# Designs tried in a protein design chat: VH-VL binders against UPF0173 metal-dependent hydrolase Caur_2542. Part 20

Target 1, 243 residues: UPF0173 metal-dependent hydrolase Caur_2542, of Chloroflexus aurantiacus (a9wi57)
Amino acid sequence: MATLGRNVTITLIGHGTFHLTTPEGRNILIDAWVDGNPVCPEPWKARVRENLAAIFVTHGHFDHIADLVDLARETGATVVCQYDMVPYLEGEGIPAAQLVGFNKGGTVTVADVRATMTTAHHSSTIYENGQIINLGTAAGYVLRFSNGFTVYHTGDTCVTMDMQIIGELYRPDLVILPIGDHFTMDPRQAAYALKLIGAKYAIPEHYGTFPILTGTPEALIEHCREFGVTTEVIALKPGESVS
Below, E stands for the ipSAE of ESMFold2; O stands for the ipSAE of OpenDDE; V2 stands for 0.75 times the mean of E and O plus 0.25 times the DockQ between their complexes.

## First folded at step 7 (VH-VL; framework fv_ozuriftamab)

Design a1 (from z23 with light chain Q92R; at its last look DockQ between E and O 0.76; V2 from the best seeds 0.00; counts 0 for: pae E 5.6 > 2)
Fold by ESMFold2, look of step 7:
Structure a1 (fold): chain C 243 residues (1-243), chain A 122 residues (1-122), chain B 106 residues (1-106)
Amino acid sequence: as target 1 above (243 residues)
Amino acid sequence: EVQLVQSGAEVKKPGESLRISCKGSGYSFTSYYMHWVRQAPGQGLEWMGGINPSGGSTGYNQKFKGRVTISADKSISTAYLQWSSLKASDTAMYYCARLGYDFRGPYYFDYWGQGTLVTVSS
Amino acid sequence: AIQLTQSPSSLSASVGDRVTITCSATQSVSYMHWYLQKPGQSPQLLIYLGSNRASGVPDRFSGSGSGTDFTLKISRVEAEDVGVYYCMQALRTPYTFGQGTKVEIK
């Protein structure tokens, strides 16, 4: 298992949901599929709620927000999301005081994290009583911690040249990116994304949870070799951490 | 097009073992979870658990955990439900059902097998 | 576990009647699914994700509701609509069904 040595702990909760402990000991979640997530270990269902400061939301698909309202109400955590998602979440019962909506290119500070919203190429909708509700556009985040450690979470996306710009502007130390194919990048696209970004570490996400998500970390590593990418792939199982 | 074909009815005694099967066709078997649902005589439907046929991982209703084993053989597109020691209370109709999904909402069973009647009596 | 309670438990209808079946959950769910089990047959999907009709399901069937309360309606019942109707949630494991509503055509 790799060691980051940067006083940041990153745990895969399952699928696309991640728990991070910051250098100042603050807990944040990226996306919110926990209680109903078939791969989330039972101990982590309780643990994600402990001292939760913030939830960063990449987009409005069910497999990313299924437990968002419950978690936000139960914990009081600040929900950080695309601006157009705010009215929907407030209508679902998240208090306005907990909502921080912003948009692509903007930066907000929540807890000890400076978060910049990036592009991502994905849909962001949910069914509600037979109606498709648009929850804005999908997003990624550059998370900059107090000690300078920088995580780029791409969100659900294809590979895009914007990732080169993000790599140059923010020089992320670690990238979290999907490899599952079908709805997101496959492993080959993800390897090329790592070439564009240039980070030291990568954690693959959004694979294997459903049978149609066929990408694997092994395939990602193989394609990193194909493109001459030296990024170290850290493949976490649900409930596993790196720090 | 999509078809789930189950093995035939079984009559067993308490304590005996049993494995019933569900063969999927007309779709990519490894692209969908397969689940099992029971229906005791004159009763409603009860979810038992399911399997990801590509990797073999399973999830169970706690009520049935340790009572049954769900498995699959992807090379022949077949899922199984197995008891090591049947009880009279296992008398029921057992359905396999494919878990359909649309990632804009939660799951549903879109196709069902014809059912396998299991009778357990002295 | 999320318990689902259907109402009524049974009913008898004439061809052409409007039929309403309710499903109440013990906690909020995102969507409700509905199945019909005709006599001697497997269950079949009628309504998924709240109000979407499954392929081949006639437009006399409709689903609605949100939160804890959901409804299945048959605008003009036909003889072929006989059977037991079940609501179902798959938001959280264990996935659960309502106890069923038996619909007889007189």
Scores: ipSAE 0.137, ipTM 0.665, lowest interface PAE 5.6, mean pLDDT 91
Fold by OpenDDE, look of step 7:
Structure a1 (fold): chain C 243 residues (1-243), chain A 122 residues (1-122), chain B 106 residues (1-106)
Amino acid sequence: as target 1 above (243 residues)
Amino acid sequence: EVQLVQSGAEVKKPGESLRISCKGSGYSFTSYYMHWVRQAPGQGLEWMGGINPSGGSTGYNQKFKGRVTISADKSISTAYLQWSSLKASDTAMYYCARLGYDFRGPYYFDYWGQGTLVTVSS
Amino acid sequence: AIQLTQSPSSLSASVGDRVTITCSATQSVSYMHWYLQKPGQSPQLLIYLGSNRASGVPDRFSGSGSGTDFTLKISRVEAEDVGVYYCMQALRTPYTFGQGTKVEIK
């Protein structure tokens, strides 16, 4: 198993949900699909609720926010999201004091993490009573920890030249990116994304959960070779961690 | 047209082993989860568990975990439910059901097999 | 586990009547699904994601609700609508069903 040596523990919860522990010992989530997530290990359904400080939301699709409201209520965690999502979450009963709404290009500090919202080419909607409700647009995050460790979570997205900008501006040590195809990048597109970003480590996500998501870490690695990408791919299984 | 065809009725004794099957057709078998739902005589529906035919990962209702095994053979588009040791309480109608998925909300069962009646009696 | 309780457990209606079935959950769910099991048949999907009719389902069927309370309505019940209706949630594992509502025609 790869080691980062940066005093940050990253755990794949499942699909597009990650649990991170900061150098200060704070627990944060990226997105929130836990209880009904078919690949989430049973012990982690309780563990994610322990001392949860914040939830960083990439976008409003069900497979990313199914447990957002419940987790926020249960834990009191600060919900970090695009501002368009704030009224909806307030309507769902999350106190305003728990909501940090900002937008792409902006930076906020939550749970000792300096977080910049990035572009992502994807949609952000929910479906209620036969209607599509717009919650803004899909986003990613550059998370900078107090010790200088930098994680770029691309969010659900296709490959874009914006990724090169992120790579150059923030020099992320680790990138989390989808490889499942169908709804996001396929492994080859993801490999090219890694070429643009230039990070030392990569964690693939958003594959295997739905059978139609056919991308694999193995395919990603092969396509990395194709493009001369030397990024180390860390293929975590749900419940597995790297630090 | 999507079809789920299950194996025939079974009459067994307690302690015996059993495997019943569900064959999918009319769709990409490996692109959908296959689940099992049972219905005891005169009772409601109860979810047992499911399998991703692509890779073979499984999920179980804790109530049935360790008592049943769900498997699949993707080469013949068939899912299985098996017992190593049947009990009288296993008497029920067993349905296989395809799990439909949608990014807009939780899963639902969009297609069902015709059911396999399993009778366990001494 | 999330428990689902349907009301009523059974009802008898005349052709053309309005029928209302409710499903109450022990905790909030994003969506409810509804199934119909006709006599001697397998369950069939009726309503998915709260308000969407499955393929071939007549428009006299409608679903609504949010949070812990959901409703299935039949605007004009027909003889072919006889059977047991089940609500179901798949937000949390284990997936759970209501106890069922038996609908009969007078």
Scores: ipSAE 0.463, ipTM 0.815, lowest interface PAE 1.6, mean pLDDT 95
ESMFold2 (binder alone), look of step 7: mean pLDDT 92; pTM 0.946

Design a2 (from z23 with heavy chain G59K K65Q, light chain Q92R; at its last look DockQ between E and O 0.78; V2 from the best seeds 0.00; counts 0 for: pae E 4.9 > 2)
Fold by ESMFold2, look of step 7:
Structure a2 (fold): chain C 243 residues (1-243), chain A 122 residues (1-122), chain B 106 residues (1-106)
Amino acid sequence: as target 1 above (243 residues)
Amino acid sequence: EVQLVQSGAEVKKPGESLRISCKGSGYSFTSYYMHWVRQAPGQGLEWMGGINPSGGSTKYNQKFQGRVTISADKSISTAYLQWSSLKASDTAMYYCARLGYDFRGPYYFDYWGQGTLVTVSS
Amino acid sequence: AIQLTQSPSSLSASVGDRVTITCSATQSVSYMHWYLQKPGQSPQLLIYLGSNRASGVPDRFSGSGSGTDFTLKISRVEAEDVGVYYCMQALRTPYTFGQGTKVEIK
């Protein structure tokens, strides 16, 4: 498995949920599908709660926020999300003091991480009481750590030319992106996204959890060869870490 | 449209092995988890476990872990529930059920097989 | 494990009566699902993802609730509504059902 060597530890919890430890030793999550996530290893259900400083939320689908309210209440973690999600989460019982809402293009600093919200092209809704509730717009994040290590988490999205702009502005070292097809990019589209972004490393996500998500890391690697993309694919299993 | 057809009733003795089947049709078999639910005589419904028929990964209710094996043969769109050594307490109706989902909400069983009655007596 | 407790465990109703069945969870769930098992039949889905009626389910059936407390209502009971009703959660494994509510129609 590759070594990042940048004092950041990245662990796939399952599906689209990631745990990161910053150079300062801060623990953060990207998204929050943990307890009911069929691929989340049992030990990590407790471990994601340990000293959790922040949760960065990409969008409001169930497979990304199912445990968000419980985790936020239990841990006191700061929830960083799209601005229009804030009233919903406050109504669900997350204290206002824990909520940091902002929007695409903005940058906030939470848990010693500079987070810039990016575009993502995806829906962001949840069922509540027989109604579909719109939870703002889907987003990605550029996470800039204190030592300069930079992670671009695309969120759920199709491939888009905006990714080239993001690559040029932020020069991410590592990209986390979906490859599952059906609801997001397939592996070929994701390989093209890596071409646009130009990062050294990629971690695929959002595949295999639902049987219809047929993309694989192996297919991503093959399509990277097709496009001449030199990005190194790091295929984590749930519970595996790279540092 | 969607049909789950189970194998016929079984009468067995304690200690015998058994494999029952559930064949799915009218949908893409590998696109949905298949689960097993048991109903002991006069009792309610109890989830046993399930399988992703595409890759073969399984999840078990800990209560049944090691007592049964769940498997699938995607080439014939069939899931299986298997015992290596039956006990009288395994007497029950066994249902296969397809795990439906919407990415905006939790799972639910949307289609059920007709049931397979397994009777284990000496 | 999330335990689901239904109330009442059984009831007898006349055609046209209003029936209410409750389901209480030991911890919060996102949505409750409801199933009916008619005599001699497999369970069938009635209500999914909170209050959505499954295809072919009459509008006299409704589901409501959130958090830990959920309700299934039959506004005007019909003779064909006889059977055992189960609530179910699939938020966390093990997936669990309520103990069932037997409904008899006079």
Scores: ipSAE 0.203, ipTM 0.676, lowest interface PAE 4.9, mean pLDDT 91
Fold by OpenDDE, look of step 7:
Structure a2 (fold): chain C 243 residues (1-243), chain A 122 residues (1-122), chain B 106 residues (1-106)
Amino acid sequence: as target 1 above (243 residues)
Amino acid sequence: EVQLVQSGAEVKKPGESLRISCKGSGYSFTSYYMHWVRQAPGQGLEWMGGINPSGGSTKYNQKFQGRVTISADKSISTAYLQWSSLKASDTAMYYCARLGYDFRGPYYFDYWGQGTLVTVSS
Amino acid sequence: AIQLTQSPSSLSASVGDRVTITCSATQSVSYMHWYLQKPGQSPQLLIYLGSNRASGVPDRFSGSGSGTDFTLKISRVEAEDVGVYYCMQALRTPYTFGQGTKVEIK
């Protein structure tokens, strides 16, 4: 397994949910599908709640926020999200003081992480009582830690030239990107995304959870070769970490 | 049309092994989880666990963990539920159910087998 | 585990009556699903994701609710609606069902 050597521990919880420990020892989540996540290891259902400082939300689909409200209530973690989600989350009982709403292009500092919200080509809606509720638009994050380590989480998205902009502006060390197809990039698209971004490491996500998500890390690696991409793919299993 | 066809009723004694089956048709078998739900006589429904036929990953209700094994043979679109040693308390109707999914929300069982009655008695 | 409690456990209605069944969860769930098990049959999906009728389900059936409280309504019950109704959540494992509501026709 690859060693990042940047004093940041990244753990795949499952599907699109990640747990990170900052250099300061703070725990953060990217998205929040834990208890009902079919691939989340049982021990991590409790572990994610330990000293949780923040939850960075990419978008409002259930497979990313199913446990958001509960985790926020239980832990008091700051919820970082697109501004459009704030009224809904307040309505769900999350105190305003726990909510940090901003928008694409903007940067906030939470849990000693400088987080810039990026564009993602995807949707962000929930379905309640026969109605589709708009929670804004899908987003990604560039997370910059105090030690200079930079993670680009693309969010759920298709491949876009915007990724080259992110690559050039922020020079991320590691990219987290979906490869599952159907709802996001397939492995070949993801490989091209990596070509645009130019990061040293990549962690694939959003595959295998549902049978319909057919993408594989192996396919990603194969297509990386196709495009001459030298990014090292770190295929984490749920519960596995890299540091 | 989606159909789940289960194996026939079983009459067994305590301590015996058993494997019952559920064959899916009318859809891509590997594109959906298959789960098992039991119903004891005169009782409600109880989720037991499920399997991803693509890869064979399983999820169990802790109540049944270690007591049953869920498996699948994708080549014949068939899921299985098996016991190594049956107990009288295993007497129940067993249903296989396809776990449907919708991007809008959590899973639900959209199709059910006809059920397999398992009777365990001395 | 999330426990689901239905109310009532049983009811008897006349054809044409309005029927209401509630399902209460021990903790918040995003959506509730409803199944009907007719006598001697397998359960069948009735309502999914709170308010969506499954294929072939007549519009006299409706689902609503949020958080911990959900409701299934039959605007005009018919003889063919006899059976046991179950609410179910699949937001968290283990997936759980209500204890069931038996609906009979007078």
Scores: ipSAE 0.387, ipTM 0.792, lowest interface PAE 2.1, mean pLDDT 95
ESMFold2 (binder alone), look of step 7: mean pLDDT 92; pTM 0.946

Design a3 (from z23 with heavy chain K65Q D102Y, light chain Q92R; at its last look DockQ between E and O 0.62; V2 from the best seeds 0.00; counts 0 for: pae E 8.0 > 2)
Fold by ESMFold2, look of step 7:
Parts: structure tokens; C-alpha cells; sequence
Structure a3 (fold): chain C 243 residues (1-243), chain A 122 residues (1-122), chain B 106 residues (1-106)
């Protein structure tokens, strides 16, 4: 398993949900599918709640926000999301003081993290009691920590040339990106995305949770060789950490 | 037409082993989780666990963890529920059920097998 | 585990009656699903995602509710509606069913 050596711990909770401990010891979550997530290890259901400072939300699909309201209310964590999601979340019972809504290209500071919202190409809706509710547009995040370590979480997306711009502007050290195919990039597309971004490390996500998500880290590695990509792939199992 | 066809009724003694089956047809077997639900005589429905037939990963209700084994053979589109040592309390109707609307959740069982009655008595 | 409690546990209805079955959860769930198990048959899906009728389910069946409280209604019960009705959640493992509501037609 690689060593990051930058005082950041990154744990795959399952599917598309990640827990990070920052250099200053603050805990954050990216997305919020935990309690009902079939691949989330039981010990981590409690652990994600411990001293949780913030939850960053990429988009409004059920497999990314299913536990968001409960987690936010139970922990008091700041919820960082697309601006147009704010009225929905407030109506669902998250106090306005906990909500930080902003938009693509903007930067906010929450805990010890500077977070810039990026584009992602994906839908963002939830189905609730016979209604389809639009929850804004899908997003990714560039997270810059206090020691300069930089993580780019692409969110759910296809490969896009915007990834090259993000790589050039922010020079992320580590990328978290989907490889599952069907709803997101397949492994070959993801390898090309890594070529555009140019990071030292990559953590694949959003694969294998359901049978239809057929991408694998092995296929990603194979296609990285195809494109001459030197990014080191760190394939975490649910509950595993890298630091 | 989606069909789940289960193996026939079984009469067993305590301590014996048993494997029952559920064959799925009319859909891509590896695209959906297969689950097992128990109904003891005169009782309600109780979820036991399920399997991702593509990679073989399983999840169990804690009550049944270590009591049964769920497996699948994707080459013949068949899921299995197996006991290594039956108890009289295992007497029940056992249903396989396909988990619909996975990936984006929430989950629900959209198709059910006809049931396999397992009777364990001396 | 999320416990689901149905009310009533059983009822007798005449053809044409309006029937209401409730399901209460010990914590909030996003959606409730409803199944009917007719005598001698396997369960079948009636209502999914709180309010959507499964394929082939007559429009006399409807579901509603949110949070912890959900209802299933039969606007005009028919003789074929006999059986045990179960509510079900699959938001969190272990997946759980209500204890069942037995509906008899007299």
C-alpha cells in the first residue's frame, strides 16, 4: 500500500463515500451513504460520526446523500454543497447555520480545508413520494489542506477536458475518481482522465457495489499503462485507509 | 419474463446438511443481487441475506451469520442457501427474492421465487 | 435495527369497503414498500418507493406517508385482496418487515 506521508488519512467508507482526517486532525466526509450502504463496514458506521467537522456533497443522488440529513443533525457537521441544494436540505431539517452553499468555481474554507467546487457531468435528482426533485448540478471538489496537500475528488462524471484545466491550476497530489462504468467513467476513460490531471496518486471509487458496475482497479492500471500514465493507483477496500 | 424457480420441498433430520437452489431466468442474472427471506410456520417474513452473483460477495443478517452460507453459480444462473447442520428451528418456508432498483437505492424485492419448504424433524 | 409496527394486526372487511393499514417505523425511513402474500402464495410487490404501484397492481391500491408513518389504502376491497400485507424497509441492514396485517373478506 502506498504511503502519502502528508498527515492526511483517506478511508474508503464504501462506494462513493470517503472519510478524511486533515493535517490539523479534523474529520470530514465526502458524500453520505453510510448506514444503508451494503459495503460499509459496521465499525465505520459509528466512526464516521466521531468529531465530524464537515460533509462535502458532490450531488443529490440517493447513493451519495441517503444518510446526509441524519448525519448532519446528529453530528452538527457543516454541510458543503451546491447552492441550489440548500433549500431542499433546510426543508429536510438541516439547520441553516450548518449549510454552506456555493457554486462551481467558488472557494470556501471549512474546517482547515479550502474547497473549490468543480464541474462534473452527471445528473443530480432524488425521487421522493412520487416526485422527482432537482438538486442542482453534479460537482467535484479540489480540497487544499493547510499543509498544501491537495486532493481532487471528481464526483460522478464522464472524462472531460476540464480535468486538464483543474490539473494545471491546482496540481492535485491525489485524485479520487469513479471507474464503475454504466453511470460514470469506465476504467479506460478514467485512465485518460488521469492523463489529463497528472496527479501522483489515484484512488478509484464507485465500482463493484452493484453487479452492473463492472470496472476494476486492475483494468484501470492496465489502461494507465496503455496511455503512459505514471499515476500510482491505490485500490482501497471498504474500511481501508491510506496515510 | 423474469422467473425465479426454487428447488423442491425438503424433509430432513437435525444435524443433516442441506442446500436449496433458486434459478433466475428472463434477465441478466449477474446484474441483480439475490436475497433469501425466511417465513417460519405461522410467522412473518424475515430477511436472511443476499449475494452479488457477479463477484460472489455476500451480506448477512447478523442473526443468520455463521448459520447459513449463501452462494451462486453464475454459469447456470443459480443461487444457493446452505446449512451445514440443520436444527428443528430451521423449519420454515424459504424464498429467494431479486433486489430491484439497486445502485441508486432504495432497495425493494421486485420478484420472488415460489418458495422451498424445509421441514426439520426427528 | 429499524422496527416496523403495523396496525391493525388483522381485520375483516366486506367487498367494497375502504381499508387502511398503517406502518410505523422506529426511525425515519425515506421510502416504504408494501407486499401482499395471498393464501398459499409467495409475497408479491404492491407498492414501492412509498406511493408507486407495481406493474399489474390495480389503482384501488395506494400508498402514502413519510418519515416514520406510512399507510396503505384499498379504496374498494375485492374478494381477491385476501391475504397478509407487509410493509418493508431496505434503507438500512438488516432489512425488516412489519409483523403483517391479515385481511379477510366476509
Amino acid sequence: as target 1 above (243 residues)
Amino acid sequence: EVQLVQSGAEVKKPGESLRISCKGSGYSFTSYYMHWVRQAPGQGLEWMGGINPSGGSTGYNQKFQGRVTISADKSISTAYLQWSSLKASDTAMYYCARLGYYFRGPYYFDYWGQGTLVTVSS
Amino acid sequence: AIQLTQSPSSLSASVGDRVTITCSATQSVSYMHWYLQKPGQSPQLLIYLGSNRASGVPDRFSGSGSGTDFTLKISRVEAEDVGVYYCMQALRTPYTFGQGTKVEIK
Scores: ipSAE 0.013, ipTM 0.563, lowest interface PAE 8.0, mean pLDDT 91
Fold by OpenDDE, look of step 7:
Structure a3 (fold): chain C 243 residues (1-243), chain A 122 residues (1-122), chain B 106 residues (1-106)
Amino acid sequence: as target 1 above (243 residues)
Amino acid sequence: EVQLVQSGAEVKKPGESLRISCKGSGYSFTSYYMHWVRQAPGQGLEWMGGINPSGGSTGYNQKFQGRVTISADKSISTAYLQWSSLKASDTAMYYCARLGYYFRGPYYFDYWGQGTLVTVSS
Amino acid sequence: AIQLTQSPSSLSASVGDRVTITCSATQSVSYMHWYLQKPGQSPQLLIYLGSNRASGVPDRFSGSGSGTDFTLKISRVEAEDVGVYYCMQALRTPYTFGQGTKVEIK
């Protein structure tokens, strides 16, 4: 297995939810689908709640925020999200003091992580009371840790030339990106995304959770070869970590 | 028409292995989760676990973790529940059930098999 | 695990009576589902996502509730409604069912 050697532990919780431990020993989540996540290992349902400092939300779809409100309430973790989500989350009972709303291009510092919100081509809505509610637009994050380790989480997205900009501006060490197809990039698109970004490591996500998500890490690796991408693909199973 | 057809009743002894089946038809088999629900004699319903027929990923109730294996053969639209070593306490009716949602929760079971009675006795 | 407790465990009604079954959860769930298992048959979906009747389910059946308390009502019970009713949550794994409510006709 790959070793990052950057004193940051990354664990796939399941689907699009990740648990990270910072160099300072603080725990953060990217998105929050845990309790009802069919691939989330049972022990992690409790573990994600331990010393949780922050939750970084990419977008408002159910498979990313189903447990956001509950986790926020239980842990007091700071919820970092697009500003458009703030009123909704307040309405769901999350105290304003726990909410950090900002927008694409902006940067905030939470839990000793310098986070820049990036664009993502995807939607961000919920279905409530028979209507679709707009929670802004899908986003990604460039997370910069205190030791210089940089993670680019693309969010749910198709491939875009903006990824090259992110690659050049922030020089991420590791990319987290979806490969499941249907709702996000397929493996070939993801491979091209990696070509644009130019990171040393990649963790695929958002595949295998549902029958319709047919993308595989093996396919990603194959298409990386197609495009001459030398990025090392780290295919984590739910509950597995890399550090 | 969506149909789930399960294999026939089984009479087994403790220690024996067993695999029962559930064949789906009338829908895209690889587009929906297939789960198993147990009902002991005179008892209620108990969720055992499920499988994504497309990728083969599984989830289990901890109560049954390590005791049973859920699998699927998508080429014949069939899901399986199997034991390596049956116990008397495994005596029950076993239902396969399709989840109504394949992506967004909360899930529910919209179609059920006719059940497979498994009797385990010395 | 989220435990679901139904009330009552059993009831006997006359044809035409109103029947009410409740389901209480140990923690809040977004939706409750209801199943009917008629004698000698497999469970069948009755109500999904709290208040939606499954295909073929008569309008005398209705579901309501939120949070931890949910209710299934039969406005005018008929002989064909005999069986065991189960509530179920699938918000959190393991998915869980209520213990069941046996409905009989006098």
Scores: ipSAE 0.028, ipTM 0.532, lowest interface PAE 6.8, mean pLDDT 93
ESMFold2 (binder alone), look of step 7: mean pLDDT 93; pTM 0.948

